# VH-VL binders against Large ribosomal subunit protein uL10m (mRpL10), part 240

Target 1, 224 residues: Large ribosomal subunit protein uL10m (mRpL10), of Drosophila melanogaster (Fruit fly) (q9vpl3)
Amino acid sequence: RGKINIQRPKAPHYERARVVAVTQPKYPELPKAKSCFKTRAERTQQQQENPYNEIIAREVRNWLDHSRLVAFFHLSSITADDIFRVRVQLHKQNLHLKSYGSKIIEQAVKNTRYEAIVPLFHSNHCIVFSPDPEKTAALLRIVRRVPQMVLLGGIVEETMLSRNQLVAYAQMPGLHAVQAQLVQTLSQAPGHLIQQLQAHQNSFVQVLDVHAKNQMNEETPKST

## First folded at step 14 (VH-VL)

Design ha63 (from ha1 with heavy chain L101I; framework fv_anetumab)
Fold by ESMFold2-Fast, scan of step 14:
Structure ha63 (fold): chain C 224 residues (1-224), chain A 119 residues (1-119), chain B 111 residues (1-111)
Amino acid sequence: as target 1 above (224 residues)
Amino acid sequence: QVELVQSGAEVKKPGESLKISCKGSGYSFTDYWIGWVRQAPGKGLEWMGIIYPGDSDTRYSPSFQGQVTISADKSISTAYLQWSSLKASDTAMYYCARSFIYWGDFDYWGQGTLVTVSS
Amino acid sequence: DIALTQPASVSGSPGQSITISCTGTSSDIGGYNYVHWYQQHPGKAPKLMIYDVSNRPSGVSNRFSGSKSGNTASLTISGLQAEDEADYYCSSYTSYSDPFVFGGGTKLTVL
């Protein structure tokens, strides 16, 4: 009798659920209603017209407002267990891994200085937030060990940085790093940053192609 | 310099309790996981469990879950491995080792603590 | 039980090249590039020699190299020296609930 709702897999075990609860932002809970039967088209349409999208967009704006470090990543195919371990590891360093739909991100950054980042989210993506910009080095050290996450760029102290600028920032301590990056980014036309980020995406597409070919050469199929 | 220093050798009888230690120095203790690895006489390496001292998040190998307790005191940069009741089969060399990342390498190891359990 | 398979022993003469294999499954060595190699001299603690398949930590001789193909990882030691005589263990990530599995170890004898 039961229809399996395709929305989400079974909840994690108690200890994992507890960790997830601790890492989630504390916002008013949306009313939970179980849909016994909905087509994918009906769910998609309902989500697009759902006023709760505005509530989630406000959550994203709250993260942006309270985070001095925001990093944007392309996210390749990764299992639920693998992304969970990454999320836990990042949380140890006060780094908060979040994933939001591209439409919600567009709503969140609309009419803000960050509207130019929207094109970064038309593929699989995730964002890491932190109130502590000194954690940029720890962030890069962790994601270096996660091949499915590829750095696209970010925001440090409200200043948009390319991938190369974020990597350089991570190697520099304290106030001098912030000042150097701010001066560099302020010298560029607003359109130049998105072009640089898109150029990084083009280079990344080549990396993805190589990775896909390497996985095919490994030959061993992975299931479940 | 990074160093992990373990407590000295122990000789115990079956049924006795024991707590051995691993003190880290030369690095930020709360930014690294501490793993415990067992090596029975003449045998290979077996990981037992791992702890993140910053929040005491602990995971055990299925083979050692319920047999030992791993803990840490971040104020003195020390991790612990504890038995409530020792068995003769617990006779082994016990190593602590640090890892920056949960799924990563153990880059620095303690010198080992030999535990001998016999009547 | 030991999940990763290593030969019990290998031997070589000074100046020779030797390779130690480490075979697992698609859920460990085949599924991840988180394979590490440790060297252990008698009565001493293990020392990290290779991490993430092929990377050397600072201070490890470039005579040591690592590789992986399918479900098998390999440690190669070129220009074999007497001091290389030791036990070698591979290790791989497997799952969140059981993150480390070790190989049974390989005793390297330098003739």
Scores: ipSAE 0.785, ipTM 0.903, lowest interface PAE 0.7, mean pLDDT 82

Design ha64 (from ha1 with heavy chain L101M; framework fv_anetumab)
Fold by ESMFold2-Fast, scan of step 14:
Structure ha64 (fold): chain C 224 residues (1-224), chain A 119 residues (1-119), chain B 111 residues (1-111)
Amino acid sequence: as target 1 above (224 residues)
Amino acid sequence: QVELVQSGAEVKKPGESLKISCKGSGYSFTDYWIGWVRQAPGKGLEWMGIIYPGDSDTRYSPSFQGQVTISADKSISTAYLQWSSLKASDTAMYYCARSFMYWGDFDYWGQGTLVTVSS
Amino acid sequence: DIALTQPASVSGSPGQSITISCTGTSSDIGGYNYVHWYQQHPGKAPKLMIYDVSNRPSGVSNRFSGSKSGNTASLTISGLQAEDEADYYCSSYTSYSDPFVFGGGTKLTVL
């Protein structure tokens, strides 16, 4: 199509006379900008009353209730093709990548122990759910290789963990009881204790990994 | 220790079928992708395809789509590369290698299977 | 031709540093930080030396380093040793439907 031409209603020959006419008071009217703002506010109120929001919020609560691992991420610009490959890769590890509007998340977590997470979702975000907390190490191994996803924190066995605490937890994926005790300890530990513990965590994880791999290799021939 | 062990060398005639294997040990076989890489004599590396043994999700290089079949049997931690009808141009070294991510690096490789196809 | 561009050969003397380039397009090397380098000695399987542009796997010498600028990735080997004599291949992610492309390979000769 042709070149876009700027119309001239903003700068007429009789600009002075037009200004005088516009400033003539007759009836109090709100500026068009305020009318548009009012319309936006009405849209916001209509969305709050939207029954679909409650249905989706219920879905989010169901994911929270049935997931022993929940991780929160900031999501930088990423193509549809790239987020799809990440979603598929996570799904291979029983990790479920979901995106919900911040309003829906707020409705889902209000009056729950997780209400504190709401500020995390005021920017572009996504959440990963899993019924298996032992997949925390796999999750972080995958996400470490996706620069557009930035870990903010998470919930493991109903315990809120910071980014650093979740990373520390991932380095000790051992037995259920050990994992639960570690989560409780990490959630109460100050930052300097987590740093001091990291060397011992790595040593412990290495011992567990060697033992687990040896057990898998040796047991497989006997257990069919 | 993580190890990928491939089947022994094969000598075949054109038109014959062949199935070669790659057995993983020392790790969770169903948590890693297995890729197949070909290397013709004196030539470079050429990706053929990749499979996720946990669900048999398989992707092929456009050059090898329809030319080979990749499969896996998770019960015995073994991946396979199969030809229905070999050609002389299939003469090459075939490597299997594992990758944790679909877009990732191949951190452990099998020793290779030499396939020679000649009349 | 899908292959990434590498020089066919490079050479150096013991103790020197050399750099091997790997040039692609904005859809592979330029678009992603998923560039990997493999070392292959004659008659042996390839070995991963660098992953995701600049990361070294456990057990790989600090003499090996990787970098990327625009559509070109580079592998640098410092303090050359005789055992570094090998073929070196780069690879990059491209797309979900065709995730891997390899370079043509570079033969390193240590004189």
Scores: ipSAE 0.755, ipTM 0.884, lowest interface PAE 0.8, mean pLDDT 81

Design ha66 (from ha1 with heavy chain L101F; framework fv_anetumab)
Fold by ESMFold2-Fast, scan of step 14:
Structure ha66 (fold): chain C 224 residues (1-224), chain A 119 residues (1-119), chain B 111 residues (1-111)
Amino acid sequence: as target 1 above (224 residues)
Amino acid sequence: QVELVQSGAEVKKPGESLKISCKGSGYSFTDYWIGWVRQAPGKGLEWMGIIYPGDSDTRYSPSFQGQVTISADKSISTAYLQWSSLKASDTAMYYCARSFFYWGDFDYWGQGTLVTVSS
Amino acid sequence: DIALTQPASVSGSPGQSITISCTGTSSDIGGYNYVHWYQQHPGKAPKLMIYDVSNRPSGVSNRFSGSKSGNTASLTISGLQAEDEADYYCSSYTSYSDPFVFGGGTKLTVL
């Protein structure tokens, strides 16, 4: 309710008609203005979300730049308790388990030497980072005991390696010189490595499915 | 050769404090967890707690939380189990054992420290 | 906490095969492949015999084997020998906050 003049009250019909006439132009344009406001608000929200993505992408680039060992894994269904247990065990060996969305990975590696890894992250994935490439053996020892994590490949001393090449690298005990020579020997041309990593991913997903089905079939008859 | 060597047997009275040790040799001490396992006379094994010497991250069994203190000195590759005030019910054999994994197997064990608490 | 269930005693003759069971729940033995078996001779520290259900450490006789079905793990000793007479304990991973549970132990007597 508005204020009214008590001493000279104008008739309600006159005041009402005037108010309706004055507010009519406001209402016909309100839906259009409201639509423009929603579009603007939506764009503002998208702009706010974009800075968040860039901040996380910078974190990923920092991990890549400061890690001499990077390993890529397919990650099957795993409980929060189990992944936390694995993360702690890896962290004890200076191995840092990280999970990032595929779009953030793509944004992080765009226009860098790592751009070729993007196709690896179209399924459930995680990445392990370490400043110490000698921890590759410890990493593989741990992951052998975690069936939900399947090694796809990685990067050692800035050289992309397949799963088999990482396993070979891990078996080289001792001198940095020998390890550096092995990395050079095991490295592959760009393009071919990505195909091998994707083939390993597809093969391991299939093997994991077969293994899961075989385990279910073996345990179910015995438990019933 | 991997070896865990524990301190010698102890005979104590109720209310006394005690600290027993477990020294690792022949391996990278800071890369393995050290667990403590209690065995009361004529009874089975019971887990007390575990420590990672590299950063002193320690976890206790709910039954032993607040009853004992587990610690480690990585400079001398030694883990410790300590009581502020012993009880007669603390009479037991105490084993230390190493595991690479938090969830894993204890592959090497100390010889045990017998603690006897009586008046 | 409730410990894993093992028979208190089992016996056999030299050359016989015996099996020791270890029964838990879906949150320990049934939920993980982190089941381990330890042998303890009187007055001595335990020795790891089997890890991760069925794997043998170096130096452990192939007469010792492990298996798991549902919530029950089993240790089988074939070609039983006098020196196998000992207490046997199973253990399993359970959770991050309370990672280990032991069985009550089984005394193996070789007749």
Scores: ipSAE 0.701, ipTM 0.853, lowest interface PAE 1.0, mean pLDDT 82

Design ha67 (from ha1 with heavy chain L101Y; framework fv_anetumab)
Fold by ESMFold2-Fast, scan of step 14:
Structure ha67 (fold): chain C 224 residues (1-224), chain A 119 residues (1-119), chain B 111 residues (1-111)
Amino acid sequence: as target 1 above (224 residues)
Amino acid sequence: QVELVQSGAEVKKPGESLKISCKGSGYSFTDYWIGWVRQAPGKGLEWMGIIYPGDSDTRYSPSFQGQVTISADKSISTAYLQWSSLKASDTAMYYCARSFYYWGDFDYWGQGTLVTVSS
Amino acid sequence: DIALTQPASVSGSPGQSITISCTGTSSDIGGYNYVHWYQQHPGKAPKLMIYDVSNRPSGVSNRFSGSKSGNTASLTISGLQAEDEADYYCSSYTSYSDPFVFGGGTKLTVL
């Protein structure tokens, strides 16, 4: 801003204005038609992306709300045939394998007690849902024979559990009271749980790095 | 104790129908796959097919698709292998075996049913 | 369809160690860790000896061990005993539509 102005003869003023226009190609603002067009295109793109993401995020929230067992996995490269057979095997035990993008997971769990799980989904991942927490043992029995799936942690009866805590839960004798007590005891320090989940993720990355280096020595593909 | 008990030996003529059984006990029958394996006299093991009794999801080896039918009755924990029309080449020992995994190990086997098809 | 190659016969003396090979392709043995070994005595049903390449079921002697390198899996029997004389079959997962393939079998003779 400034109200300072100069006053000179018209001819010199015209020449100066012409030189300034040529030597200072400044883009202050876009023409109204182009500005409106860009705003409409950007708004349309945002609405197309946001409505779709919100619909899928709602689906994820529905799965979380209706599942008493949720397990999070890192997923390595796997063929369509292999993921299909794993999905079928899990479905036999009322276990439902799903995969969602990180932005959708973040949108689904934002402002919920599960918001802390978002960092688990920075790499390839999948989630297994079940209405039946008694199926945790069957889930772990199945995935131990699927090397592409690495357990990171989970949620049982709306309580976040680390990998080790979920394994301990799976080994319980099936007494509901004992299981409920264990879940409550394991859930009392969510900050420590997140640290444990991140530690397992970091350990897994280190294991993959070692495996990749060993495979490189054998001239195998680096992607696993 | 986990046990798979198969029906007794059968002697049939070509063109006759046959249904043999495999009864599971001592475990949750609907949580395990049941596979059928054929062994011709003096020959090796040959996979025929597999069934999940809980929903009757069935897969056949390409060599046996359309040649046999595999079924299960979860109410009596029994799986079946049947032929509409037997051939002399069907003479073999037939085993049933269970696996928790579709892709996995058969940890318990039936004693086998000997089927002899001759004129 | 049988796709896995095993030697027809192998022999050893009591107390020795023997190895039985099982060779497939990158689509079966090379592609998965779902290799299993079965022992069959004459007139009896097969018995699972090794599952998932190297794991031993409860009740199977630690003299039996398994390994895999590339497209070849191996069953090793140490401290060979007369009771080990049997036929040995390998098997592998292949695909969803045709999940199992067996090897041709190996006759072990204890001399």
Scores: ipSAE 0.748, ipTM 0.873, lowest interface PAE 0.9, mean pLDDT 82

Design ha68 (from ha1 with heavy chain L101H; framework fv_anetumab)
Fold by ESMFold2-Fast, scan of step 14:
Structure ha68 (fold): chain C 224 residues (1-224), chain A 119 residues (1-119), chain B 111 residues (1-111)
Amino acid sequence: as target 1 above (224 residues)
Amino acid sequence: QVELVQSGAEVKKPGESLKISCKGSGYSFTDYWIGWVRQAPGKGLEWMGIIYPGDSDTRYSPSFQGQVTISADKSISTAYLQWSSLKASDTAMYYCARSFHYWGDFDYWGQGTLVTVSS
Amino acid sequence: DIALTQPASVSGSPGQSITISCTGTSSDIGGYNYVHWYQQHPGKAPKLMIYDVSNRPSGVSNRFSGSKSGNTASLTISGLQAEDEADYYCSSYTSYSDPFVFGGGTKLTVL
């Protein structure tokens, strides 16, 4: 690596701050400089008193209502530099990566047709929105090379699809009639799809647990 | 067929300006990054910079920032590499190559443009 | 600046297997699975042989394979043929501000 990168703050860090400030939902920050000593109860009370939760929930509802493509992902630990790189690449294809707290998502989808998706967001998650369902192929081409993002499923043209169904949809030649027919053919009852998405999430958690246990039992090579 | 076609060989004197081109065809030009790679005679590959023609988002290698300008004209599916004042050390083969991903593989390359800077 | 270390030359006989190493740091090869290999014949443009550590593009012989262990990526060529004689370059993603670094290149000679 070049010494310049070691000696200076990364350019993507400042660019990301600017992009986040203008394009992402804003979460009010607690005034950390005034006090670092807050109990869990005090933090919970301050969060409940935050008026931005309803504003952000409305933003989520607006994205869901006006996007013809919505994809749900499990998000593993990822650096700020890496998520910014992914966000920029997605944005080039009119794909908008958003992260919202589980309580905000629950508030946003309560009493809507999307309420059944709430269990998907109890772990680390992110959502990609687009007004253009033809961008599903571009989305999958980008995220298949981002191991921290695991596709759980999504919604295309109001139809709930599993991970495998989204992959199948993405491989269609781009004729809208053919894609619409495929979406209808692949469609599942919402309950069945939620079971599949939740099962994949549970299976992923089990895989992570087994992997973590196996890694803990492995001896790290030490330099002699 | 996907093709990147570069402009012809150039022979220049130190201090002259130069602009070389890379024209893409057979694919959606605005959906791929175009990178520029330099290869000095008998030396290895050295990346110079990359541009996204769809919005002209451009990044340079620290070694080449301020020394060259990369641009693109999406209306004619052409990317450019430009020098305001050439030096003898700019003598090299210059390749353009496309990549779908910013972190990606360059799957198609231009044939190269040989630039010779000599008195 | 070349951050990735490759041997300057490697040689082999027709039919045998050879391996070319590419060593970086935890911030490039060790941190990402975005390692690519290019083949360059004299006077020609480079050709992508392996992408994302171990994947072959359409039209690349299955004699070419890639792997990675820690901070070192490897290109292995089995069943060496005369046409494999070329320069081989590895590359890796490193950061958003400086996304690509190439190796110094390895000259493969088929004896």
Scores: ipSAE 0.694, ipTM 0.855, lowest interface PAE 1.2, mean pLDDT 81

Design ha69 (from ha1 with heavy chain L101T; framework fv_anetumab)
Fold by ESMFold2-Fast, scan of step 14:
Structure ha69 (fold): chain C 224 residues (1-224), chain A 119 residues (1-119), chain B 111 residues (1-111)
Amino acid sequence: as target 1 above (224 residues)
Amino acid sequence: QVELVQSGAEVKKPGESLKISCKGSGYSFTDYWIGWVRQAPGKGLEWMGIIYPGDSDTRYSPSFQGQVTISADKSISTAYLQWSSLKASDTAMYYCARSFTYWGDFDYWGQGTLVTVSS
Amino acid sequence: DIALTQPASVSGSPGQSITISCTGTSSDIGGYNYVHWYQQHPGKAPKLMIYDVSNRPSGVSNRFSGSKSGNTASLTISGLQAEDEADYYCSSYTSYSDPFVFGGGTKLTVL
């Protein structure tokens, strides 16, 4: 041969090998990587420089920022066919089922008020987004019938809610019931309140106007 | 209260067209599927098709695809079942029913519309 | 053309328990938990008795129960009463005839 020695390289002197073994650290050594060309820093840089992950993370942030209802679920084993049917049913109610990798979610919520949700995504998961928080009851009605989807919690009107709180929210009277209660209270007002309204009409009209505008704004998104 | 009210009984000749109706009340019409179910005299239930009034997404059973048209008018909360040309074999009771989900758990039913096709 | 298989008739006496079977395939009853049962009295529209295999709607007697094993779903009526005499239909979600099929129906006679 002369050019290439296919035999293993000559081992160091036995004396040196023994000395190195005796002086080894007390902690076990990490397994050596097979690649000698990638350092940990280079691998970390490559992950951070992946434009695909950053684009999807921005998509997730946009969904979080523009949705008034966000619900988090654990997924047990479910077929692609079954989850597709659930997705279609949710879409009819303006509920958007999305699945993202845990690292993408972590990247999306890092340094935001939503960072606390990261532990929820250590296993199979999915997220449902909606611009309409009144659809929480519809969401739970559909998901109740999908035992593979387990509700973990959610965000309604920028407020983090536990599973039990989200279920309780779904059972709350709708805006129409709250409006009816206000009207009932006002219609039973004594003459003294009428006199006060005449004296303070601008403030009273502004309060009712704001409430009516809020009612219309909440109803407008439902026209889709 | 939730109610589905169907149009009255019809007596027709073969080859005539017909459109029957199902009006929903007491609920959000656009949030529920409406299914149409046929029952021939002395026979079992047979589904014909289903429609989501909110976007008019319609699915037909293989046996009725191309034989009937299902439609809905969300402004008056009414679903329709229509034939362009009736046959004697179309003689049956026709039910409409609502389901919140696509998988067909029909919780409220119309009273039925009897269609008789005879010469 | 493919329907779920039910026995044509079942009979029982007052106070007894009876079971009505509904047999399909892995593409309907065996593959999904969307099996529903309807009761129909002569001249009336069907009434939902059981949904999603074993759940009862409000107003349905607890004498009615549902179960599933493999490709067969079952409706059980305990403490049989005269007013239970009716036709019973099963339905299931199905992937081959999306979104569902009915069984052929079972006539329950209370003797």
Scores: ipSAE 0.559, ipTM 0.787, lowest interface PAE 1.7, mean pLDDT 80

Design ha7 (from ha1 with heavy chain Y32F; framework fv_anetumab)
Fold by ESMFold2-Fast, scan of step 14:
Structure ha7 (fold): chain C 224 residues (1-224), chain A 119 residues (1-119), chain B 111 residues (1-111)
Amino acid sequence: as target 1 above (224 residues)
Amino acid sequence: QVELVQSGAEVKKPGESLKISCKGSGYSFTDFWIGWVRQAPGKGLEWMGIIYPGDSDTRYSPSFQGQVTISADKSISTAYLQWSSLKASDTAMYYCARSFLYWGDFDYWGQGTLVTVSS
Amino acid sequence: DIALTQPASVSGSPGQSITISCTGTSSDIGGYNYVHWYQQHPGKAPKLMIYDVSNRPSGVSNRFSGSKSGNTASLTISGLQAEDEADYYCSSYTSYSDPFVFGGGTKLTVL
């Protein structure tokens, strides 16, 4: 990292450059004090580097505020063309697939009742939003045929639901069932919900491992 | 019960226009794609195109783009396949079939419409 | 043009098992688990027999099963019956611009 061109238009006079070099102060005696100021500068730079993240976090909060259905997914490796196909199909059913960075989601849900869900988003993830909770059945019918998307849980009418509760909700008849589900879910401690969601992720990984091992065994020739 | 009912057989001369229909019943017509599949005499199945009746989003096979027009009228749960000018090579059985997913299976099929184009 | 390769014909006797292959590329059968099988009796519309490689719709006999290995999908019919005599077509998803491709079809003859 050196300046290789010393004859820059910004320094047209050699005399001026020499005067600046001779009068330039040396800072070798205060390296620790300079390090402390550098740390402060780094904190200021971090705050300055985050304004875009806050704008997108506000966008996420707007989606949460205006959606009566929010579903959280683990997202395995998928091509841009394939995720576009899924996004278009979901959009036909008024379901909006979005992907946001974990820091943005953390900022969006910070100091809300949904903050406990943040640990689920440290892995690759995506979220589906809809103003229409009737579309939960359609969402699950689409996603069950997209193996890269694994349902973790969701929010219906501002109430957090586990994977199994969201699946059950899709089968429920109308407003009475929704109200009953809300009462049951609201009595549940947030830690218990996170444990349930993590257990489902672990179960899925285990099922995939068993399936992969079974496929390896099936590749071997059968006995005659 | 889910059913797709197609219009009756047609006998046409080259250069004539034609519009055949496929009426869905027993399900939410606007929540499923309707695909059109062609089968020439003694030949296999060829996908022609697909429409989502809910918003009329239509996609065509590269082989049939510009040769036919697919449309739907959701008020009467009916999809259409239309030719502006028929050719002898259009002689075939034409099936409509529904699919929940754009990349999915065709789970219910119409009975077929035989189109014969000859002079 | 046939994009997916199937044998033109297969035959078996009642009670036997037969397998029909469907070979494509890494961009269709090899790249996706969206392989479907259709049965067509003479003069009738096709009927879905298998979807997403190995799943059976309600009303389809468990004698019909599907599998996939690499770029080849297979339909297996066990305990062959006279009513199984038909044409069988495979299909696969390929791309957003051309989502459906069919095989050329296989005529099953029950001896």
Scores: ipSAE 0.795, ipTM 0.911, lowest interface PAE 0.7, mean pLDDT 82

